# VH-VL binders against q7z443r523to685, part 4

Target 1, 163 residues: q7z443r523to685
Amino acid sequence: TSLNMSTHQLTITVNVTSLEKSLIVSIDPDSPLLMTLYLGFQYQPNCTHFHLNITLPKDKVWQKDEEYTWVLNPEHLQHGIGTYYITAVLSERQEGAQQTPSLVSVITAVTQCYYWEIHNQTWSSAGCQVGPQSTILRTQCLCNHLTFFASDFFVVPRTVNVE

## First folded at step 1 (VH-VL)

Design I09 (framework fv_inotuzumab)
Fold by ESMFold2-Fast, scan of step 1:
Structure I09 (fold): chain C 163 residues (1-163), chain A 118 residues (1-118), chain B 112 residues (1-112)
Amino acid sequence: as target 1 above (163 residues)
Amino acid sequence: EVQLVQSGAEVKKPGASVKVSCKASGGTFSSYTIHWVRQAPGQGLEWIGGIIPIFGTATYRRKFQGRVTMTADTSTSTVYMELSSLRSEDTAVYYCARSYGSGSYDYWGQGTLVTVSS
Amino acid sequence: DVQVTQSPSSLSASVGDRVTITCRSSQSLLYSSGYNYLSWYLHKPGKAPQLLIYLGSNRASGVPDRFSGSGSGTDFTLTISSLQPEDFATYYCMQALQTPWTFGQGTKVEIK
């Protein structure tokens, strides 16, 4: 879905029901937008009160679609299962393109890397981690062995409020 | 569009070494493994080994242990296979191939002919 | 090592014929996931091999629907429902259940 960010802020609500999978948050603006995302557990975060943050677009990406994607592994969701809030705040200083149009699409999904473990003849995620170059279209699997496969994404229901 | 481009043909003497390159473009280099497969004249396809570029770790078929080395340069998205102590039976077309998830090779390099003759 | 054998080693066929090639593995390639770790490739002299079928029965992107894969466990079949001129080639199956990955010896499909 597309949202207008003519206000300088939006809030994404995500219900995390399992810590076995990584959460992928993708923001796709119509034009380059410098922003910071803040993560809070059971509260709406801001620039002075948050658990984790990231500045977008990301540096050093292999593909353009990685620029506005935040990968949150179970280690980042350290408060456990429950409702997480993500607040996106636009920078007052934009580099290059102006904020017109300020349309963004927001997608949240979960993913996990699995491989077939020949010795034990079962599917396993051991030795694999979802990497920071993952997107909603592609899971980067960082595994210390040759046999693996990535799961398809499951879109996670979300609520978005424009402030 | 994903593409694997290999270095050109080589002619070597017995006992020499050869190093073949495979440059990947398109797709995410670090999310795949790159394997090497060869075909000697009149023979079938033979798996040599594979490398995980992210970790720089390689696995080789046992018969090539001690004389094959696979390396990756992530800054140039290039994988190398070096085969030493060349014998006449190493004369073959050498292919690099990409594998992801399904245990199959979805993209292949064009092949590099290595001829070992006296 | 997992041994993979193809049958026949070669066959002669005409355009329009139905062609079947079989592949037999020394161990089951079926896992609890429900997937068979077997793929099929088409290879022509001077060209790189081309993926036709992966995970036993799934057609690769861009591969014509006359190609189909079937079977499970230790016995697999590649079928070409109506042979075309561009299909005269050598076909290989490969198992990826266990390292080393192993290819069948190949089946050459020749013009009759």
Scores: ipSAE 0.007, ipTM 0.507, lowest interface PAE 11.3, mean pLDDT 81

Design I10 (framework fv_inotuzumab)
Fold by ESMFold2-Fast, scan of step 1:
Parts: C-alpha cells; sequence; structure tokens
Structure I10 (fold): chain C 163 residues (1-163), chain A 118 residues (1-118), chain B 112 residues (1-112)
C-alpha cells in the first residue's frame, strides 16, 4: 500500500505468527527520503522508546533494491509471536531539499532459506539464516554448508574460524 | 588438517548394541555431512547412512532403519553411530566419512572393527 | 535401489601396465541440475578408503595424474595409465545421485 509521509512519520503494523521465518520490510518512496524506522512490540514506538532501529536508505549496498529494505530475523523479534509496530520518521536533515509531500509504498513479506536436501529428498532450512542483502524479490541465504539450492535463492556461504 | 578419529574395536554378543564415535577436527563441523560405511569380512563397501551436524537430521539405508541411530554433539565435534539388535552378519569394519561439497566422500576415519560373536 | 556393477571383479597386472575398470549403473546418474555423482575410491587392507575421482572425471587433490575417470549416463571408466606398486588395491565406484547411495562390488587389482 501507498502511505503519505507529509506528516513526517507513518506506522506499519505487522502480525508475526511464526518465529521460523524472517520478516522483510520494504519501503519504496516516490523520491529519495532519509528516514529512521523504529520497532516496538505491542506498542507504537518513537525516537525515544523503541527496541530496534535502522536508518534508510542503507549505505554501501550490494544491490540497489536493498536500499530501503529492513531484514528482521527471528533473533531480532525478541518478544516472540504477536503484533509488532514499525514507526518510520523522516530525518530533519534531508539531502537535497524535499519540497513536495512524499508518498511511500510499503510491502512486508516473510521469507526463509530453503535448500534441497538430497540425502532424504526434501527441502530443509537447517544451517542457514536470511541475510541482510535480502529483498522482497530474492532471499540472501547465509549458510554454514555447501549444497544445491533452488535457482531463486541468493546464497553466500559463511566460514567461521574454529580453534 | 582435516581428521576423523574413531573409537576403538568392540566385541559384542548377539542382541547387544554398539556405539561408535567419530571425532572431527580441522574444519567447520556443522558445514559437512558425516556418513557411515561398513565392510564385512570378504565383502564390499556398504553405505549405512549419514547425519547433518547442523540440525541433526539423518538419512538411513532402509535395511538399517529401526536398528541404527546417528547423533551429533557440536560441543565436541563428534558424531556417533549406534547399531542395536546385533547379529553375526553385523561383524565389519565401520568407517565414518565426510561428504565433500556434494555427494562423495573426501575424508575417512581409520575404521572401527566391530565383532559380533556368541 | 540403483544397482552399480563393476567389471572385471578382479584382474592381474604388472607394474607399468594400463589398467581399465568399468562401472555400470542400472539408471542414469545425471542429477536434475546436470551434474553426475559418480566417484572412485582406492581401498587397501588395513587402511581407510581414499578418494581418487569425484563427479566422473575430477581428480582429488594429491591424486597422481595416471588416474583418470570418464563416462556419462550409465557407463563409467577408471583408467590407470601406468600401474605403480602402490596401486595394487581394490577399487570401488559409488553413485550418490539416487537414494540409497550404492557402491560397486569392487575390482581387485593383483600382482601377476
Amino acid sequence: as target 1 above (163 residues)
Amino acid sequence: EVQLVQSGAEVKKPGASVKVSCKASGYTFTSYWIHWVRQAPGQGLEWIGGINPSDSSTTYRRKFQGRVTMTADTSTSTVYMELSSLRSEDTAVYYCAREGELLYFDYWGQGTLVTVSS
Amino acid sequence: DVQVTQSPSSLSASVGDRVTITCRSSQSLVYSEGNTYLSWYLHKPGKAPQLLIYKVSNRDSGVPDRFSGSGSGTDFTLTISSLQPEDFATYYCMQGTHYPWTFGQGTKVEIK
């Protein structure tokens, strides 16, 4: 949906029904907007009371469609299943004067990393987590193993140094 | 250096259970499946099954289903294979082997002789 | 189960000989992505098996270039271009494409 940010903020409501999947929040403004998103559980957050925040657009992204995307993994949804509120607040220090009222489109989705597990001929999410380069259109999978993945997955193998 | 080190030889009576260990070192334990393969005297190699240490998911050859249990302990980087209701035909050298990249064995343990005798 | 049959079951050879071992599967070993999961192992009494070749034709790191693998679909070959003393062993092929993973019955290469 499209929402008006001319009041300098908007609130998004997300019902989380499972902690098995990651939440993807994508904001598509009609013009570049510097904003901060705040996450609250069971309450509407603001700049002085929140659990997590992110500043958008993201700097130094790998793909352009990541700039206004926030990836929330199960460990970030620390209060469990329930209603989460996200408040987006416009920065007072916009780069390039923002003169006209801005419209933003908001899309939320849930995703999980699945790979084909050849040994028992089924799909599995084990050993993988959704990475921060994920978008509504593709999931980045950070996996601690190498295996065959579906063609619609974006996979980056991870290595962890073990003594 | 990648190493798989197995527990020592076992002698068991028919009907007993045996639990063999395979301790991994030199790589990220949760990144590779570990499989078990046996060789009975005068016979060829036979695949038993494997385990994914990252989630403890297992796959077993059908003939061993109900008798074999594979487990992984990530704190010690050790995989176990327990075989129950032992029969004389279970006398064999049991190997653990790491699955390289996808669907082949790149490193093997030294083997564990299990003897089932009355 | 997919049957994997090796030929011959045994052979006698001398150092310097060219040795060819074949492996036939009852079904195609091409997986849906196009890879073929056929590997070859060398096994000596009292030692662990060793990987020689994976995915039909790729030599494992440290394996001498006298070993080569070839084939496609259901027919595969391991060739040793000039047999060395350390090559007298039993050789096994294995398919990983179909559950359950199956080994050939083995080919024993003995001194003539």
Scores: ipSAE 0.000, ipTM 0.470, lowest interface PAE 19.7, mean pLDDT 80

Design I11 (framework fv_inotuzumab)
Fold by ESMFold2-Fast, scan of step 1:
Structure I11 (fold): chain C 163 residues (1-163), chain A 119 residues (1-119), chain B 112 residues (1-112)
Amino acid sequence: as target 1 above (163 residues)
Amino acid sequence: EVQLVQSGAEVKKPGASVKVSCKASGYTFTSYYIHWVRQAPGQGLEWIGGINPSGGRTTYRRKFQGRVTMTADTSTSTVYMELSSLRSEDTAVYYCARGSYRYSFFDYWGQGTLVTVSS
Amino acid sequence: DVQVTQSPSSLSASVGDRVTITCRSSQSLVYSSGNTYLSWYLHKPGKAPQLLIYEVSNRFSGVPDRFSGSGSGTDFTLTISSLQPEDFATYYCMQGTHYPPTFGQGTKVEIK
């Protein structure tokens, strides 16, 4: 078999319904694959028109599952509730049948960190943020106070378009 | 003629770091990956990670993440592998090897560097 | 990780013998491109490993015709048609399809 030339680029569409949660985007290839992800709000981004980007795999990660995970906190989703588009573009040096895989796993999820607030007998997110080392297997919680922590994790629907 | 020449043997104490070099010649340095593979005494071959000298992107085996660092110096066509927090289990011969497509196969290998970790 | 298992772990042979070594992977090694990244290496104590066969059946430059590779999917074989004195060594297969690349445990070919 040959690689589909359209697999050099894919677009992920995600509906963000809450400004209180972080969006976790995982693009897990079956082999290491150098790519750049571009984020757009209500438009499909490209290398010249985007509002955030990241190069994957990430450098200097603590665990392997962090390599292809992009953590987008509420401050990164500054346009608010609505449809976000992520375009993944493969590095030019990986173009070619033997260098460009056609299979990647795409997972999108939302997560938020909480702590138990004894005074009010409830869970609160105050002073806690989802960290950049978060993955689909675990949420890193960075809190400015010492307390018992927990996180939620919900896989959210996405659409992936490849030709 | 493609050659990979590695630095000499090292003896380190537990907890120390070691940095092994691999100097490439005979080809375009930035056109190929360099990988590191080790073999502990009486054991088989184990892949540690690799680096793309074009841009310096690295991929490490999960168990070594956080204590291995690979770097490339294009001006000297040299790749370095630094392994920190050494344990006795890290005693091994460390090889660098060239890969044309990521880690699909390794065509040319360095002569090996023996790293001994002992107290 | 994809497990790669070689058979046998060791064998004794004489110069001129036909030797076969088998390599089995826990998952298919067919990459999304259709290529199969299985390679074979010869390793002697005190020396660097050397590539013999790449992508199942392709002999690397300078490798003698007596070495051949075959197989598909999860089952692969290295054959030495007529063993020579310099062929007494340990042989390793490696899968490079799935991250991380993994080696078989090795097959030692020793003098009978």
Scores: ipSAE 0.000, ipTM 0.474, lowest interface PAE 17.7, mean pLDDT 81

Design L01 (framework fv_lecanemab)
Fold by ESMFold2-Fast, scan of step 1:
Structure L01 (fold): chain C 163 residues (1-163), chain A 123 residues (1-123), chain B 112 residues (1-112)
Amino acid sequence: as target 1 above (163 residues)
Amino acid sequence: EVQLVESGGGLVQPGGSLRLSCSASGFTFSSYGMHWVRQAPGKGLEWVAYISSSGSTIYYGDTVKGRFTISRDNAKNSLFLQMSSLRAEDTAVYYCARDEYYDSSGLYGMDVWGQGTTVTVSS
Amino acid sequence: DVVMTQSPLSLPVTPGAPASISCRSSQSLVHSDGNTYLEWYLQKPGQSPKLLIYKVSNRFSGVPDRFSGSGSGTDFTLRISRVEAEDVGIYYCMQGTHWPYTFGPGTKLEIK
């Protein structure tokens, strides 16, 4: 979904129904946009009141689709299941943007890493974490044991408001 | 072969302006982020500025912010540093260097550097 | 800004002897992507700097295996197992995790 961010603020609401998977939040602007994202549980966060934050685009990335992706692992969703709010605030200092109104696409998804556990003949996520280089196009799996692994990926519902 | 060549250095008076250029050859210039790094006589390296491959993301060192402007022309394989309000402390050899690669599976840091161009700010 | 410090600042070495240079950052260099962007550069007399090591411990293409990097968080070491005459110059550590990028003051390695 494409949205105009001329108001300098965007609010994303996501209902988290399980803490067994990591939440991926992707914000893809039509032109580069320096922004800070704030996370809140059951409240709309701002620059003074928030649970977690991140500045986008990310500086050191292996692939360009990582630049506007925020990976939130279960330990980051410490308030449990329920409604999370993410407020994106545009920096007052923007770099060389030709388009004054910016169109932004927002995707939210969940993912997890699995490996085949020969002992129990089943898939397990033990000893594996979803890494910060994950995107909507690929899941980075960081495992503390030698294994062959796979990942899943599910787009989850969200609502987006521009204020 | 991969190379970067700086030009435009010279003697300039305090408060003056100067434009440095860096010409790239032997690689796809538009795929790499670029840096300017300087070195004052007898001193260490100081990072000056960065510009992303597309030109949209720019960062400056605190000492030069508001006075220097980094830019690039991908069609001409050229990087620029426009310097204004020059001070004696800006006297240095200025190097351009390449960094990130758009589709790289690795980020190597500044792997290719030019030979440098000397800027002297003196009355 | 992240402050980088190096020790020693002057390192006279006998040919064939090992050498170690320490680098410390004022804050963690672990990036949000899980990587640590600590690099080592060598500037030989009259030349431009050259990349030796990237992401703490990875040798850049063409760099001899007598060079190695190690460390984590805020403490890093560059080690040369057997110093050769061609290794003379100034060694700089640099952090690329936080903007602005910052260099250490440099360590001058010279032959006794």
Scores: ipSAE 0.000, ipTM 0.500, lowest interface PAE 13.7, mean pLDDT 82

Design L02 (framework fv_lecanemab)
Fold by ESMFold2-Fast, scan of step 1:
Structure L02 (fold): chain C 163 residues (1-163), chain A 123 residues (1-123), chain B 112 residues (1-112)
Amino acid sequence: as target 1 above (163 residues)
Amino acid sequence: EVQLVESGGGLVQPGGSLRLSCSASGFTFSDYYMHWVRQAPGKGLEWVAYISSSGSTIYYGDTVKGRFTISRDNAKNSLFLQMSSLRAEDTAVYYCARDWGYSYGLDYYMDVWGQGTTVTVSS
Amino acid sequence: DVVMTQSPLSLPVTPGAPASISCRSSQSLLHSNGYNYLEWYLQKPGQSPKLLIYLGSNRASGVPDRFSGSGSGTDFTLRISRVEAEDVGIYYCMQALQTPYTFGPGTKLEIK
């Protein structure tokens, strides 16, 4: 659903139940909106206390829907399974315009890349990783072997709070 | 820090053999495709060979097929290029580079390169 | 094999001026997955090549935003909006769509 972020911080809470999949966080504003996201494990992060961060929109994307998508691979979720908090902070220096009210939608999902392993007649994720150009519409699979591959995609519950 | 270091270059006579090594550190070597790329003095870049992360898939450039053999030892984080029947035209700086992998329908890129090792083939 | 060509091969530029390098392939580099398998590398004097652009238009980490890649199929362009002294070197395009992978001949960018 749509949230007004122009004058507020936004906190996203996600319960990660498996480290075998990548977490996709999509924040889709109705107008360009420069923001920084901070990741924390079991605590609400801020600009001086966080584990990882990213500035959105991303530059030089192939598809427009990549601009406001953060891909968090299992290596980024190094504290294990549990509750992760993401705080989105609006930049004071908005590009090319006065700050005006903006509506944003938030979607969280998990995805993983698989290939068919003929030895065991099953799907395996070995040698494949979800790429940074993944979005809620497409999973980029980066595999280190030649094979047929597929991905899964599941929307996961999240809580969003606006200060 | 992620690093690749080549070694084994030197002066060798035409028809001779030489083995190049590339030592990887700071990342999980067994997850990456590896490439050899060379550059003759004052010339452009020429792709030589690649080997998949497991070692099962190998490709060579047309100029080196049948004379060069690429291999890897994942337990030792090492990449090798065995060169035989060397010609004056093989004189070049040889670089190793890592690549997440070229797979069916998807690609990655050579994001980390070594400093190179010089091979001179001369009588 | 896919043949890569570049123009110009020598590009003298005035500091602060824009620069453009063209790269053409003998076969389309557009895959059915929608990506162009074209990369740009820069080799500064005395250094190893470094990745600038991947998949046609994506800037590699640490690459200044004055660099941009565009094009599709067989015609590609690398653009520098305002050239700085540190940008001197040889620029190579490379196709990664099919083996053997092939580089262009290189474009030498120099300050005049």
Scores: ipSAE 0.000, ipTM 0.454, lowest interface PAE 17.6, mean pLDDT 81

Design L03 (framework fv_lecanemab)
Fold by ESMFold2-Fast, scan of step 1:
Structure L03 (fold): chain C 163 residues (1-163), chain A 122 residues (1-122), chain B 112 residues (1-112)
Amino acid sequence: as target 1 above (163 residues)
Amino acid sequence: EVQLVESGGGLVQPGGSLRLSCSASGFTFSSYEMHWVRQAPGKGLEWVAYISYSGSTIYYGDTVKGRFTISRDNAKNSLFLQMSSLRAEDTAVYYCARGEYDFWSGYPMDVWGQGTTVTVSS
Amino acid sequence: DVVMTQSPLSLPVTPGAPASISCRSSQSLVYSSGNTYLEWYLQKPGQSPKLLIYKVSNRDSGVPDRFSGSGSGTDFTLRISRVEAEDVGIYYCMQGTHWPLTFGPGTKLEIK
């Protein structure tokens, strides 16, 4: 990942190799940090050109670790397999103290809900979607059927300096 | 210089309500998360409620969920705890405490008020 | 909820002697970032609590270096290398990883 201290922004690069899994992006700043994340496919997004965005920290979360987590389902990765860029832009107004935070940990993970499908004797994700309360440690599964299920994930931790 | 001052405590009957206030001075109140922590006579500390610096994230202890409401007014440097359906077991000294804004440190409470006493008795 | 336990609950100490207080959590205190949010507070007689240690081993500003914290996962220790008269009070551990936040029952440190 890369940092531009002049513009108070950070670029995260993610290579999506499967559209069967959801991407989880977790930001863990060393102090509270109001930011907007922009998603682009095959290009570096900005506040005027992006595919999707989210403002962090999130409001009214069920668990503390959801505050800086962005869940991107296959439906959100509409451009398909390839390189996605995420630009994190610090808000002009910050709720923290007068100093800009100097350390940000970025963790990306992929996850999917799987359940055992007795009829076909195999694991399936049909009828299930990863929910917005998911984190890198916990996958929320929203399913339209009653079955036994399990989830998997892969975590890639990173640390960057934003000053 | 950095101070938190609680007020609003007193004697109240079971089932009654009280509103506690905490006045902050000497620091940028809007930059800090805030907590309420209570201590029953001769007992240990019990965490009661949390509110983020913007007021958008709120958490409660299980014993007070649905009965207490935490809020803040950053323009007035004030924190509040609205208590309803009070029980004898809510009798305690109530402290407001400032949390560090450092996400990496968790929610350490580095500045505490002197406390205000709430007595729930018939 | 995460249950915090402390031992001993009462700790009489001779001035200048070392002291140790143990704290255990009913589940891991490692946050999604890999950090562990375990804090220690001291409440002196007639006073409000004061932060001593945060994130297991980091001393708060102005806390003497005779205080040290250590531990990982679910098992934590606060150590005082040489107890002074001003250290008398009740020591509480607190977990900041899981909501709701929970305190240990406290350990009363007294001078013999």
Scores: ipSAE 0.000, ipTM 0.486, lowest interface PAE 15.9, mean pLDDT 80

Design L04 (framework fv_lecanemab)
Fold by ESMFold2-Fast, scan of step 1:
Structure L04 (fold): chain C 163 residues (1-163), chain A 123 residues (1-123), chain B 112 residues (1-112)
Amino acid sequence: as target 1 above (163 residues)
Amino acid sequence: EVQLVESGGGLVQPGGSLRLSCSASGFTFSNYDMHWVRQAPGKGLEWVAYISSGSSYIYYGDTVKGRFTISRDNAKNSLFLQMSSLRAEDTAVYYCAREGYDILTGYYGMDVWGQGTTVTVSS
Amino acid sequence: DVVMTQSPLSLPVTPGAPASISCRSSQSLLHSEGKTYLEWYLQKPGQSPKLLIYEVSNRFSGVPDRFSGSGSGTDFTLRISRVEAEDVGIYYCMQSIQLPFTFGPGTKLEIK
């Protein structure tokens, strides 16, 4: 979806059907654009009424495509399954003069990290989290227990491809 | 049209080596995990190897581990299987296959297969 | 390794009659996410395998509705409600939850 942000805000609607996966929200503006995103469950959030927020672009990133990506893990989606609203509000303190309306592309995706758990003979996500360097093109998995498994079975799971 | 085409098969002596190639077209190859599956004459299917879309995860069947190497070149839309120390029991038709995947619903099997390339190991 | 078994190994069927193929795994195929990674593939004579069913019971695109899959845990069944001549071939079940991924031995469906 591409939207014109000349009105200083846009709303993103996400239907969450599973809380075992992380939600990745990627915003691709046609020019650098300082903004704050607000998350709400079952309501449209704003700067004075929201569940969670983030300011984009992120200032400490390893790769450029991380700058406008917000990773929401299951712990951030704790109100349950249903409709989540994200309101993106343009900062009034933009760097440089605003000359033309900005067009913004929005992509949302879900992903998860998992590993084979020998004692339960199943795949498990326990001890793994989707990291903040994740984007719609790559999932960062942060796990701290994979090296304790025997090498005679698949211990490192496939990374869920995000696109 | 989405398709996979294998090549590189042939006759080789025991202990020899062969490199199989699989050319992908009609889809974004770099987004899909890939498999090699083989079938000996008159026998069933045997899974051989797996490589993730970014080559971060690579796994082999027990019969080929240590002898075969799977790799891919996403810029060339190509998948490879380097086979060394070949044995008579490696004689088979080798298929490359794409892992069907949707990020919202997950893995749904090997949905696209090549036509296969024949490897014969004999003296 | 997960051992997959199928029965029968040879299935002669009268045209238009129903057919049923059993698949059993030595271990549960249930993922913690609630999905069971059991697929069925059909290999027609002289052709490459084709995906019929994934996650036990979901028909792949283009697969006729006379094909259905069912089961849970370690016991699975593929049913064809009315067998047609084009259904001749070898049917394989496969598990894709535990490495190494393993196929069943195959069931050859023939018209009698």
Scores: ipSAE 0.000, ipTM 0.481, lowest interface PAE 17.5, mean pLDDT 78

Design L05 (framework fv_lecanemab)
Fold by ESMFold2-Fast, scan of step 1:
Structure L05 (fold): chain C 163 residues (1-163), chain A 121 residues (1-121), chain B 112 residues (1-112)
Amino acid sequence: as target 1 above (163 residues)
Amino acid sequence: EVQLVESGGGLVQPGGSLRLSCSASGFTFSDYGMHWVRQAPGKGLEWVAYISSSGSYIYYGDTVKGRFTISRDNAKNSLFLQMSSLRAEDTAVYYCARVDYGDYEGLMDVWGQGTTVTVSS
Amino acid sequence: DVVMTQSPLSLPVTPGAPASISCRSSQSLVYSSGNTYLEWYLQKPGQSPKLLIYKVSNRDSGVPDRFSGSGSGTDFTLRISRVEAEDVGIYYCMQGSHYPFTFGPGTKLEIK
C-alpha cells in the first residue's frame, strides 16, 4: 500500500497473531527520505512515547534493500499478541534530500527461519533467529547448528566472540 | 593443516564394548558437525551417526540405534563413539568426518584415516 | 529410508575415454530450500573417501574440470570427460537431504 506523508507523519497498523515469527516492516519512499519509526503496543506512538524506535535509512547496510527495512524479532514484541502501531515521523533535517511531500509504499510481512528437524520429524525454528540484514525478499538466518532451510533464505552462522 | 585422526579400534569379542576416539586439529572443532561412517571388509560405506557442533542434535543409523552412543568434547577437540553389544556385523573400518556449517560445501568434506574394529571370538 | 542405486557397478574404461555413472534415489532429494544434497565421493585403493561433487554439480576444491555432476529430483549422473589412471577407485553417490544419510553401493572404475 501507498501512503501520503504530506503531514510529515504516517501510521502503520500491524496485527501480530504469533510471537514465534519476526515482523518485517519495509518502507519504499519515492525519493530519499530521512525518518524515524516508533513502535507502540495498543496505542499510537510518538517521539516522546514509544516502545522502540529506528532511524531510516539504515547506515552501513550490506545490500540496498536493507536501507528502509526494520526487523522486529519476537524479543522486540514483548507485549504479546495484539495490535501494534508504528508511527513514521519525517526528520526536520532533510539535508541532501527533497523537502517535497512524498508518497511512501509500505509492506509488512512476517517471516521465520525453518529447518527440517530430523530428531522430531518436523519443521523447527530452534537455534535460529531472523537477522537484521533481512528484507521482504530475503530472510537472513542466524543459526548455531547445521540445518537445511526452506526456500529463498540465506544463512549466516550465529556470531560468536573470538576465543 | 586440517586433520582428523581416529583411534581405539581393535579386536573385541561378540557382546563386548569398545570406545573410538577422533582427534581434530587445524580448525575450530566447535564450529563443525561430525559424522561416524563405517565400511565392512570389501563392502560399501554405511553412515553410522551424527552429532551437531554444540552436541544438541544427535542421529543414528538404524543398525546401531540403542547400541552406540556418539559424543564430543569441544574443549579437547575430540569426538567419541561408544559401542556396546557388539556383533560380527559391526566389523568394519570406522571413519570420522566433518561437516562445514559456514559454507555447506560438502556434508563430509574432511575424513580421517579410519580405525579398524574386528568383532570375533 | 532413502534407497540409493548406482549403475554400472563395474566400469572398465580405456585411458582417455569418457565415463559416466548413474545414481538414483527412491525419493526426491530436493530439500525445501531448493537445494539438492546429492554428493559424489571417490575412494582410491587403500585410502579414505574424498568429496568430489556437492549439491549435484559443484566441484570440491582441487577437483579437476574433467569431473562434472548433473541431474535433478531422483536421477543423477557423474561424468568424467577423459579418464586418467589416477581416477581409479570406487565412486559413491550419497544423499544428505533425509536422515539417515545413505550411500549408493559404489561403482568400481578400472583401467582396461
Scores: ipSAE 0.000, ipTM 0.478, lowest interface PAE 18.1, mean pLDDT 79

